# Designs tried in a protein design chat: miniprotein binders against a2bj90. Part 82

Target 1, 235 residues: a2bj90
Amino acid sequence: MSRSARRKTSALNTVLRVVEVFASIQGEGPFTGTYSVFVRLAGCNLRCPFCDTRYAWSLEAGKPLGVEELVEEIARYEPSLVVITGGEPLLQRHPLNSLVEGLESLGLRVQLETNGILPAPARDEQLWRVYHVVSPKDVPVRVPGAKLHPSWVDYARATGRAWFKFLVANEQHVREVAEYVAKLGIPRSRVYIMPLTPEKLDMKELLELHSRIASLAVKWRLNFSPRLHLLVQLP
Short names: E, the ipSAE of ESMFold2; O, the ipSAE of OpenDDE; V2, 0.75 times the mean of E and O plus 0.25 times the DockQ between their complexes.

## First folded at step 9 (miniprotein)

Design GX2
Fold by ESMFold2-Fast, scan of step 9:
Structure GX2 (fold): chain B 235 residues (1-235), chain A 83 residues (1-83)
Amino acid sequence: as target 1 above (235 residues)
Amino acid sequence: NPDDEDDAQWLLKLARIYQRAAEAAARKGDYEKAIYYLDLAVELLEEALELLSNPEIRKQIEQELQTTKERIEAYKKKLEEQK
């Protein structure tokens, strides 16, 4: 990069607060089983009681990293999928759009994981063009302050690039999800239910919970998301 | 109904899994997580009671439900003390 280009990039101050970058297998959602690089961004607008990544709740948990540096780090893994997660990645919306632009320029497939409280991407954002797995926290897990922004339903209809993934423990939760998505007009084909796994399950308990939720997915004609990384003991 | 009995047994097992998770959280001083998992266990125990007709089993589960609710109240007091 030329000196003038480097000065311009520095002056734009395009920086993300990043907690961690690591390679693994996507264990959840529509891309389950895909070799992926996970980029965990700092900061979250919720305090879910069941959260396993509380270390990412504060923006201060993330180290500042330039978009160009992050793109280069991700590219070195040669991933089939880049999973941008957090916290809540949309809290860093402006530099996130720049990151997505850089990753797309390399032909990399990008998936964002979001709680869906903040609005869906607008047509003029780079984020409009990538995949989104939206995990509502208002139903059925009833996290205070969690409300799905209605623009996510419009985005899903307009693009076909959003799916909705719900944590469930039992059939009553699945019933609540079915009622919720019907009222919002979300097609069942875009809905995933996933086991709400507390910490310290043994392997037999983990498998039994997966089996029960998968059976409910069949019964209710919804898609099933495992937590495959937990079953195969990957991060 | 055999299906109701199987469903009830799974609900009881799952409730106890969440109770164990709540105890682990409480030992670390995480009363918000503990309360959340115990609230979920209460819901599961109540669902199991609706599927069970045996009076002796129902009485045992009602006792477990009461003990769980008392633990929730104790943890709420602990949580306020941490604020």
Scores: ipSAE 0.591, ipTM 0.851, lowest interface PAE 1.8, mean pLDDT 89

Design GX20 (at its last look DockQ between E and O 0.81; V2 from the best seeds 0.80)
Fold by ESMFold2-Fast, scan of step 9:
Structure GX20 (fold): chain B 235 residues (1-235), chain A 83 residues (1-83)
Amino acid sequence: as target 1 above (235 residues)
Amino acid sequence: NPDDEDDAQWLLKLARIYQRAAEAAARKGDYDKAIYYLELAVELLEEALELLSNPEIRKQIEQELQTTKERIEAYKKKLEEQK
């Protein structure tokens, strides 16, 4: 069994702390409407007050899964897109690169959702090759400690594989986003605004909030992200 | 101005949506979330007041604003008690 033991200690047979794996429709960002498998990794480096996935904040919330086992589980869903989210998935950067390598070897399209505090991928990482939706938490939502790493802007310009998705409640938030992306040199074509939806909205309220934020996106010449899964009542 | 009245009504509705969400969060003991949503509601109520000219309506919204600020302080105290 030395071969199995050696593979278990290699970079390609590492362990990820996984909260949940499930199939749904990507409801947000540039791939809205895509049949996807969501992989929620445990651990987060922020404590956003509006966070709906507080159960994933601790690394201990995740079950240890080997990369090969996780790749096989994901592949059984035959997804058009694999969405790796969390917590903050880049906290598990080394085994995450191994997971991405395994998924790409099967021809699967991968999207990472990240708060952008940790550095963007380097050219020699497998993560360099996949799509990233970066959700800055410093503007407009003002989460303490949430500074966007400047390498994400360089990564977006170099690869065309990053978008920036901002939670907004009102026009003042959209103005702050517009100023922020102009200051950082983020192309507006890579910017999405998305409604900050609190819990307990009825369907009419949810639709009205979507409509209002979409109208602001048109006015400010930004892209709009719905939260489609909420509108169609999927996870 | 009909546009100002429509905008003010939406801002008031959105403020009340966040207030309702804050109460739901507080019931679960998530006082940090409750405070965050009430702070958004304060901003929205203040924006609505800039668009409203009727003195009676303004007085009612000013009272709602004060009550919301008092709820924020109460929840800050609850959050400290959880430490």
Scores: ipSAE 0.661, ipTM 0.864, lowest interface PAE 1.4, mean pLDDT 90
Fold by OpenDDE base, look of step 10:
Structure GX20 (fold): chain B 235 residues (1-235), chain A 83 residues (1-83)
Amino acid sequence: as target 1 above (235 residues)
Amino acid sequence: NPDDEDDAQWLLKLARIYQRAAEAAARKGDYDKAIYYLELAVELLEEALELLSNPEIRKQIEQELQTTKERIEAYKKKLEEQK
């Protein structure tokens, strides 16, 4: 392979398609309440009917941004955590590893949000070092084409840096999650259930839904993830 | 059980929220989303029926369930017409 081919592949590894960068509070999962910069990457391998970020589904919805420029932009916010989300961030795996390297060089903590369809990080990837919240879409919400890649269970066991967050609407969904994680050998301490929030909830309905799902989390001995940003009206 | 009745009333309320969300999606031409939310509403109505003992309430929920299923089929047809 010629030196020219390696340079072209290296240049492709330094640009991300980014939808938005913003500061907020992490509203979900194990880092709930953390002052965070969110990096929403463009492109998704799913078309979840309930997705609240449909505008990120196309790669073309993102602007090309250099990794170095993005690191500088993130650093200006002085975040306690960098949350990489999007459609599916792992569709941009190569430049994403470069982004993680840049952020870690500044001592910034990084958390990835992923649907878990693509393989977990390998030991030689910069992504191996970061925290991951995996949100399976095969159980209970049964999105077509969703299947958790088995390597995420192995990654969770090997590193202790992965959690699994499931969208649930009722007790039957919570039961399905409990059975699913038991079958996969995922420790319950790494499992979060989160309300599946339909559109056009008022604050009273939203709060009641949170209360009901939180009670189910206690009953089923699972962790609860709020949608805190929705409750406090942050991005 | 008073807990079962409270749970049933919640499930019915949640089903109606999903129905409202589905109608809003359908008005925007998002029939995929509308179908998905109505399918969730069906599941919730079916679960509520397992908890409800009052024959009059059960009959109403069975009718709501049937109407919801018919609406799913109508939206499936519209979704195919968009392809």
Scores: ipSAE 0.817, ipTM 0.928, lowest interface PAE 0.6, mean pLDDT 94
Fold by ESMFold2, look of step 10:
Structure GX20 (fold): chain B 235 residues (1-235), chain A 83 residues (1-83)
Amino acid sequence: as target 1 above (235 residues)
Amino acid sequence: NPDDEDDAQWLLKLARIYQRAAEAAARKGDYDKAIYYLELAVELLEEALELLSNPEIRKQIEQELQTTKERIEAYKKKLEEQK
C-alpha cells in the first residue's frame, strides 16, 4: 500500500472508547448557544462528588469506535461545533489527536472540555489548534487530587485558545476564584464562573441561582457561564 | 440592613437546596455526593449566621447546623461501609 493508503488504513484501526455521541447545544462557556455534537469519551482521573456523568468514569464504559467511523458519524449531524468531553478526554490523548485531525480535515470546529490535570497540548499535537475550556476542580470546589497543570496557563497565553471555567455556589467561592486566577496571572477575560447546580432543581430555583451567580460575575468583573441546556431542558 | 437580610435569606434557601440534594443522593447510595452537598450547606448556614442578629432565628440555624453535621458523620460511615 502507498504511504497515504497505509496511514488511512492505520487511522481506521485507531480507536477511542466512546460513551455517547449526541446532538444538542453547548450550554456552557464561551461557545454557549452553539449547535453542537457532543462526543463523550470514557475514563476519568477524578471522582468528583458532584459529577453529573459518573457513567463515564470507567474506561470500560466506552465502546471502542474507529476514528474514521466516528468522524463520519459526527459529520452526518452537520454540527457548528464538535465538543469533546467525558470523563477526562486527555486520558485517550493519542487517538484523540487522530480524531481532531479527521475533524479538522472536514473544516469542523472542535472544542475540548478538560479538568486540566493532564498537561496542555504540545505545539506538534493536533490538539494544539483546538479550543479548550478548562475546568479546574481544586478551587473552589476542592476535589481531592485535582490540581491544574501549570502548562494550561502558558498555553492560554501562547495561543488564546483556552478559557477557564469554575463552579461556584456563593460569593466566598467567587473570591477564591478571583484570588486563584490573579495568582496564576490568568486575565479576567479568560475566566468564567458557573453555578454549581445540584440535580433536580425546579425552574424557579435554577433561575434564582443563575441570577445570583450572574450578579456576582458582574460585581467581580468576571464572565458568567450559564448552564443553558438545563434552562431549556436539553441533554 | 436590607442587603444583609436578602443575602441571609438566599444563603439559607441555598443551604436547604443542598440539604435536599444530599438526601436525594443518599437515597441513591451516592454518599460522597451527599457529604459534599451537606458540607456546602454547613458553609452557607455559617455565613448566614454572620449576617443575622435575631436570637431565636440564630438558635434555629445553630440547631440546623448541628443536625447537618450529624448527618455528615452518618453518611461518612455509610460511605466507608460501601468500600
Scores: ipSAE 0.777, ipTM 0.908, lowest interface PAE 1.0, mean pLDDT 91
ESMFold2 (binder alone), look of step 10: mean pLDDT 87; pTM 0.851

Design GX21
Fold by ESMFold2-Fast, scan of step 9:
Structure GX21 (fold): chain B 235 residues (1-235), chain A 83 residues (1-83)
Amino acid sequence: as target 1 above (235 residues)
Amino acid sequence: NPDDEDDAQWLLKLARIYQRAAEAAARKGDYERAIYYLELAVELLEEALELLSNPEIRKQIEQELQTTKERIEAYKKKLEEQK
């Protein structure tokens, strides 16, 4: 078997279950405001009560796409950032590493959004090389089964490529986050707090909630993440 | 303390926002989401009570807190009926 034939066979076996691919502005986290392509992978290992993307919970919600086809589709958008989200993308870890390899070979910057239940990347994975926004769901939002894997703290210290983004409603939540990250040894510079927005706030309520959480970020010396796409009415 | 009163008023407003979201979820039969938002509203109402000293206002908020807890129990019963 030639190398080319083996690569074609491997590519056909390297398939991701993809819910949607779309261009937008990254509205959250350290890359807020960046022109991005979002790749939503199917499957999730949590059932968060506040989840807005329940349509991605099942692996069957995703269309099977080959890594090469997906890389070409993403590249056509000419994005400043590729955001790989889900569900939980690390459920498709093996083909995800192949996707990241393809994207990085084109010089594209990649950010993974993860709930942090599954282990952080090992040094020999392509995922070791990309940015990660870890969104713990154990504190303060208390989703059952949502314990952060301790390897994410080690990964953050070793690489400087992970941030921790927490949903908060009030000052008590921010206090719980501050205690949590101090206990785990996560530097404040790697911590974002973000408003826990329920469905269909009017614009004045949405702005007021953002303002209150941003003020708490200043008070507690943490970074603030907006939900900018909600404010500007983008997907 | 004027800052405590402003903070209390915001906590009450936010609790009512989550109660409204819970009602919207319940109308769609999503009792897990409704219960979650009402439990957040309970926490917010309890925090507001810590900042409030006026007995009449405290009594009104304690009544709202009790009504919210009763709604949680009603939705838990609805959720069990869906199984």
Scores: ipSAE 0.545, ipTM 0.841, lowest interface PAE 2.1, mean pLDDT 89

Design GX22
Fold by ESMFold2-Fast, scan of step 9:
Order: sequence, then C-alpha cells, then structure tokens
Structure GX22 (fold): chain B 235 residues (1-235), chain A 83 residues (1-83)
Amino acid sequence: as target 1 above (235 residues)
Amino acid sequence: NPDDEDDAQWLLKLARIYQRAAEAAARKGDYEKAIYFLELAVELLEEALELLSNPEIRKQIEQELQTTKERIEAYKKKLEEQK
C-alpha cells in the first residue's frame, strides 16, 4: 500500500485541527533567522495570562485538514524549517506523528514548540526524530498547572534534539531558571532565556528589554533567544 | 553605587512598562492578564527597593508598590464580577 493510500485509509489518525499556516522567519530559539513555515495547531492545555495566541486555545478554533493535504501545502513554500506550534501540538499527538512522517519523507527539517506538560516522544514515535523547543511555564512565569514532564530531560539527554526556552523579565527570573535547570540536570548549552514581552511595547522599549535579557544571558552563561519577528514586524 | 542605581532605574522602568501593559489589558476587560502583569511589576519594584539606598526615593517607590497592590485587589474584584 502506498504511503498516501495508508494515510487516506485512516482519516481519524490523519486529520489535524489547524488554526493557520503561514511563511515567516523563525524569530525564537536555536533556529532564529531561518525561513520557516509555521503550522499552528488548535487546542491548549494551559491558559497562560501573557499568551499572545488565545485564538488558538480552543480545539474548535482549528479547521480539520488531512495530513497529506497539509504536507502538500507546506511543501509549496519550500521552507528551510517547518515549525509546528499551537496551542499545544502534542494534544493532537497521533495525527501529528503522521504529519512528521510525511514532512521527513520530503527531507524537510521539523521543529516542534511545546509547553512540555505532556510526555516527550517515545523511541517508536516519528516525533522522536525531530527537534523540540520546550517552553516550561512553571518557572519562572508560574502558570498554574504547568509542570514540566520529567521525560523531556531524559529525551534531551538521549537525543540532543531538545532545548528549553524560558520567558524572563529580570535577573531574579534568570536566577530561578538557573536553579531549576541545575536541579533537573539540564545542561546550560540546552537552555535559552527570552524576554517576556507584553503587548503595546514601543520599539525602543522592545529593544532595551532584549538588550537587558541578552546581557543577563552572557552573565549567567545561558543562550539568548530574541523575539526577532517582533523587532522586524513580521507575524 | 552607580551600577546599583542603573540597575534600579531599569527595574523601575520595566515595572512601569508592565503596569502600562496591565492597564491596556484591563481596558479590554482582560483582568487575568492585567493582574499577572501587575504582580510582575510588584516583583520588579521590590527588587528595585533592594538596590536603592536613598530614603526619599525608597519612600516614593514603596508608595508606588502599595498603589500597585491596591490595583491588583481592584482587578481581582472585577474578575470575580465576570464569573
């Protein structure tokens, strides 16, 4: 049976609820500056007060799209990176594994953005083979219910394919992150701190906040993630 | 100490940025976001106070801190009214 025929046969396992698909530049994390296609999946298991994408919180915000159709749409953009984000994309784990299989069959690099509450991929999942940027929301931003699943640390150590990206406002937040990652045994080389940017920041304030957090990253020997798309006014 | 003064000034500026973000959220009726950013502003004002030695400036910031805490309580009341 062809791959396409297998996917069509199992519609329940090959349909994703998708909020949006668009091309932009990855503005955050280890692949900052990469020409990317963003696939925002619907549904989230958190209600972060600072969330910029509240429109994706409900699973019903997403339109059902077949995996094969979505793979073809993504391929049309000829991206250097496919960023699967949400909501929380692991809420749609089964069809997500099928999407990853399709994208990898085309030689496309895939990055998942996740809050890390749900378990990391198992070795027999397609998701085991792709890159993951885990954004814990328990430290320092203290979102209720946002406990990082310990399997993400094991996954990072086993594969070298996970990084941990933390929202920070000040040095006390960076100290909390440093203590948190030390306690969990996460190497500093896998840790990014990123400015916690509220809405209605002017460009001077946005740049100053970036500058201050970047300086703290140097001081604490951590990696820095900008929010580059905000600085260059891209989606 | 000039370094402590610079750090304190940045913390105060950032606290006021988050206070402004909280006001913007509250105007949209988003009291959860408003409370979150005001709580962050409280942390920043408290951190600035640890770096500030001038009694008159400390008193002004302590007053701003109290006003911010009162705004948090007011928004919590409005959030309860939305339930």
Scores: ipSAE 0.552, ipTM 0.837, lowest interface PAE 2.0, mean pLDDT 89

Design GX23
Fold by ESMFold2-Fast, scan of step 9:
Structure GX23 (fold): chain B 235 residues (1-235), chain A 83 residues (1-83)
Amino acid sequence: as target 1 above (235 residues)
Amino acid sequence: NPDDEDDAQWLLKLARIYQRAAEAAARKGDYEKAIYWLELAVELLEEALELLSNPEIRKQIEQELQTTKERIEAYKKKLEEQK
């Protein structure tokens, strides 16, 4: 086997720990409403108390899947967007870059959801070329250990391919977000605020919370992210 | 101030929503999540008190705050027992 064939075979044998793959509508962030395939990777470097996906916290929760197999599975859905989420996907950075390479070779648009604790992509990574929604957990939700890596601000300014999405409950939270992004030099055009929705909301409560956070987004001149999947009862 | 009253009423409603979520989490044995929602409810109740001037309403909210703090301590004991 040639060196080139050997290198390709090695990349195809790279393994990701995958919790689930499913089709849905992206309910959050800049691509809200897009027909998407969600790839939930196992493992997380945080233990957020409000986490809805605690089943994905351990790397052992994920089934080992080869990159080629995963690309083929995703492609069968013919998605407009591939959303790679977790846990924390960047814990599996090396095989994740190989997955992104495979998906891009098929012309698929890729979005990563990350807590932003690990560094942003370097220019020589495949991840440099895809979209990132960074969800800091240090402000306002105050998860211990959740400090945003400063390279994400540089990445956002350099590429225009990162947005910062913050969970908020009230105006005080929005004020904390505004102060945080100003201090870090994050452009307001790249900032989304999203309702911090607890479990067991009825539809009227869910709509009222969305309405109030959306009004705060207008007042503070920030973008608003709904949680559309909750409103339309999709996963 | 009518705007302060509306803001206070929303903060109280949201606090009660988080308290209900905490009860749901606790029923599933998820005391860590329950404590998180209750601590957020405490913050919301404290914010509402800053906007409220009526002594009778303030007394009711102060009582609700105390009850919420007691539930947090009870759930912390339950969480320690799970370890």
Scores: ipSAE 0.442, ipTM 0.789, lowest interface PAE 2.3, mean pLDDT 87

Design GX24
Fold by ESMFold2-Fast, scan of step 9:
Structure GX24 (fold): chain B 235 residues (1-235), chain A 83 residues (1-83)
Amino acid sequence: as target 1 above (235 residues)
Amino acid sequence: NPDDEDDAQWLLKLARIYQRAAEAAARKGDYEKAIYYLEMAVELLEEALELLSNPEIRKQIEQELQTTKERIEAYKKKLEEQK
């Protein structure tokens, strides 16, 4: 192979540990209702007690998959949005930037879901150019080790490409979120509160919880995120 | 206040949902999750008490709160046994 061909092959020969790839509807955040492909990356830097995706906590839970192969797999779904989630996707930051570059080359819109512990993208990263939904786990749900990195606030202000999505159960949680975002200077227009759903809610309970949290969003002048996929019984 | 009573009734219902979820987690040996859900139930019961004025109802909820705190301590002992 020529030097140019080797350079291109080397840049694309980056591996991600992938738990699953599937099509669904984005059920949460600013892109709720969008036909999406979900890419769940392995590994997480938290052990949230309420976590529903514990199968993704270990890097060994993911199979190694080359960036170019993953891009081709995603493209076959013809999605309106690619949602990269995990675990914590930023644990695989280097190959993730390569994945984003490949997806962007195809004109695909990308959203990253992150716990926000690791720093926000720098201007020289491909990740700088995509959408981010940051789900802090320090407030109000108080997961040990879950301090939000302050660079996410700067990133949100600089790009307009980050939103902050908070899990809440009651009005005290919403008050804590309102105080937290005010102190950090996060614009309320970029803040979503979302119901913290315990295991095995029936449909009536799930609807009531959504209604109560939505009412609090109106009262506190914050955006509301449903968990739409749970309501319509999609993955 | 009728709105306070409705809000309190919902908080009690949600607390009981979290207690149910905690018991399900405990049956699977997941005491970390069980403890977290019961701690959430405690917060919900405490918030309900702030909205309730009827002494008889408050007494019942105070008893439920105490029982929930006792379950948390029991599950913490179970968690220690796993380590």
Scores: ipSAE 0.522, ipTM 0.823, lowest interface PAE 2.0, mean pLDDT 89

Design GX25
Fold by ESMFold2-Fast, scan of step 9:
Structure GX25 (fold): chain B 235 residues (1-235), chain A 83 residues (1-83)
Amino acid sequence: as target 1 above (235 residues)
Amino acid sequence: NPDDEDDAQWLLKLARIYQRAAEAAARKGDYEKAIYYLEIAVELLEEALELLSNPEIRKQIEQELQTTKERIEAYKKKLEEQK
């Protein structure tokens, strides 16, 4: 039986392992400030040292939820944006495509957050039609095993529906990002730098770090992503 | 020069923030995270040294850099012990 036939009929392709569903404001990337519902999927293919969502690393951290049930739960919030994050959501690619189909049937806008290790959506996937924020972990933060799949650059050029969001601590990191995106041919307009936030920041330190990274974004002609939820103390 | 001094002071402050985060991780036995944060602190201290010309301040930062590198090696040994 083909993968397509299995995807349409298999119960495994209509069940997602979900860690949490909650309403908040999107604090990062091109949709910063948008009233959103966050769907955190279980499982991750990286073990980033700086990860603040380690509780989502195991697939077993997620509860099995049917796509139809999850769509109904999300719809009750009446969100302007559905943010699908994790772990790494593309580890559950097949049921994720079913979720996207259900959400789009209701006219809901969907954004996926991904580390970009797994391939970008193919044209025949429902995921082809939604927005993607790709967070490479190979540059500048040098996480082992984190190489960006080259298909994400092709997807971004073909669709205009992908942005690349990089964690940075200092100007040397920003220089590495600028060199990286130039070599890959990623337009600066699709690139965000975002402060890498260690866990022992007070609010004054957090604000100063945001200010410093924002200034580097201006200097290097890149977009800036805050971590707004941290600044306003939302989940 | 004034911009270099402001940038250097920020880099030193950020390096110390990363050192504090590394200590917190080490206290929990998370030596992989502690090493990662100290490696960032080393990069920040090295960058600050490129911006500073005062010999007395440079010597203080060179000492802090050496202490940080020694702490990384100590945590690498602790990580091996967690086998």
Scores: ipSAE 0.550, ipTM 0.830, lowest interface PAE 1.8, mean pLDDT 88

Design GX26
Fold by ESMFold2-Fast, scan of step 9:
Structure GX26 (fold): chain B 235 residues (1-235), chain A 83 residues (1-83)
Amino acid sequence: as target 1 above (235 residues)
Amino acid sequence: NPDDEDDAQWLLKLARIYQRAAEAAARKGDYEKAIYYLELAVQLLEEALELLSNPEIRKQIEQELQTTKERIEAYKKKLEEQK
């Protein structure tokens, strides 16, 4: 009985709710331009008004996939980078650690994209060893309920494996980001600003918005993240 | 002075981009997204007004700001009707 319960719990803890798996180019953050496989996990603990992936908000949007099955699917793409995104991937924390273990055993580089509300990895988690791009939604975009967990700053300082990526529309947003990261003690070298791109932009508008935000990154001595996939029309 | 005018023109253009995005969202019934983008547009229009000194241009932008605020209230009413 005890063993059957443990096997059932272990099996449930090695199943992920997956919305989609696809190959593309990482268009954002420190690994921009890398051939990647994207794994979008279901479920999110925020309801960002500007969210383009609302179809992933519910856990029920995801198909249950075993970790071993998912690792094999990812490996078939032969990616330079595995990008685990969502929703909020850390909502499925236990099976996510198992997925990371499987991917690392194959020598695959893993990047997690997270809103940073849930705590950063502990040293005994497999997630401690991979890269994290944290996208706070508190500042400047002010999503209700969004609050960066302070452990992400400690994790970034301890490992050098976390960066903080902020959606910005204008210089006032960049100023708010600069004040926010200074208050938290996040080094500018770990900070990316990225254009907040609404839908229905034409190519000229998209390029101009990128140019303006990139110029602000230079002015404020922050890193710039494009949304390269939008510029080159990839998923 | 010349840099302020260029910055103001960009803020106005960006405000109009967000207003267009809000209209697209509203057409899909997504009033939460529409309101969010219009609120960004309001902020951008207010910032542009701080950089602009020409009274004729300021008057036109003040009118655009008022129209944008009225659109926010209309969409808030639509959002209530969806609940």
Scores: ipSAE 0.504, ipTM 0.813, lowest interface PAE 2.1, mean pLDDT 88

Design GX27
Fold by ESMFold2-Fast, scan of step 9:
Structure GX27 (fold): chain B 235 residues (1-235), chain A 83 residues (1-83)
Amino acid sequence: as target 1 above (235 residues)
Amino acid sequence: NPDDEDDAQWLLKLARIYQRAAEAAARKGDYEKAIYYLELAVDLLEEALELLSNPEIRKQIEQELQTTKERIEAYKKKLEEQK
């Protein structure tokens, strides 16, 4: 292969298509309340009807950024947590592993948000060593094509670095989640239920929906994830 | 049964929240999102009917359920027009 061709293939493995980078507070999941930098990667393998980030669905929505440039930008925020989200970040798996390597070399904690359709990390990936919040879309929200890859359950058992976060509207959804995780052998301690918040909620409605879903979490002995950023008006 | 009444009232309130969200989505031309939220509202209204015993209230909710199903069909036609 010529030098030019090798440089192009190297660049493809170290370039990510990025929609946005911003500082905020992690509002969801096991790290709720943590000062974080969010990196939204372009491209998604689902078309969820309730999706609020449709602008990230296409890979073409992302600006190509080098891994080294991204690491430097993220580091300037001095975050307690780097949240890599999307779209579906695992669509850009190879350059994502390079990004994780760079971030870990700086001692930064990394969390991925993923829909879990694509396989969990293998032991030889940098992604094996970071945290994953898996948001299945097959149950209870029934998005077409959203089958959870079974390797995520094995990964969670092997590493203790995966949690499963489910969008729920009502108690029937929570029952479906409980049945689903029992069938797959996912411990309840690794399971979060989170309110499916539509647009146009006022603050009282947001709080009441959070309260009702939190009460169901207590009743069903599951963890509760708020959408804290919505309650405190952060991005 | 007071517990059934409280649960039914919450289900009705939540159904109306999703109906309002569906209307907001439809105003933006997002009929896929509107249909999704109306289908959730249908499920919630059906759950509320399981808890309600008063015939007058049940009839009112059955009418709301029918209207919601009609809105779903109308939005499906709008979605076809966009494709």
Scores: ipSAE 0.523, ipTM 0.820, lowest interface PAE 2.1, mean pLDDT 88

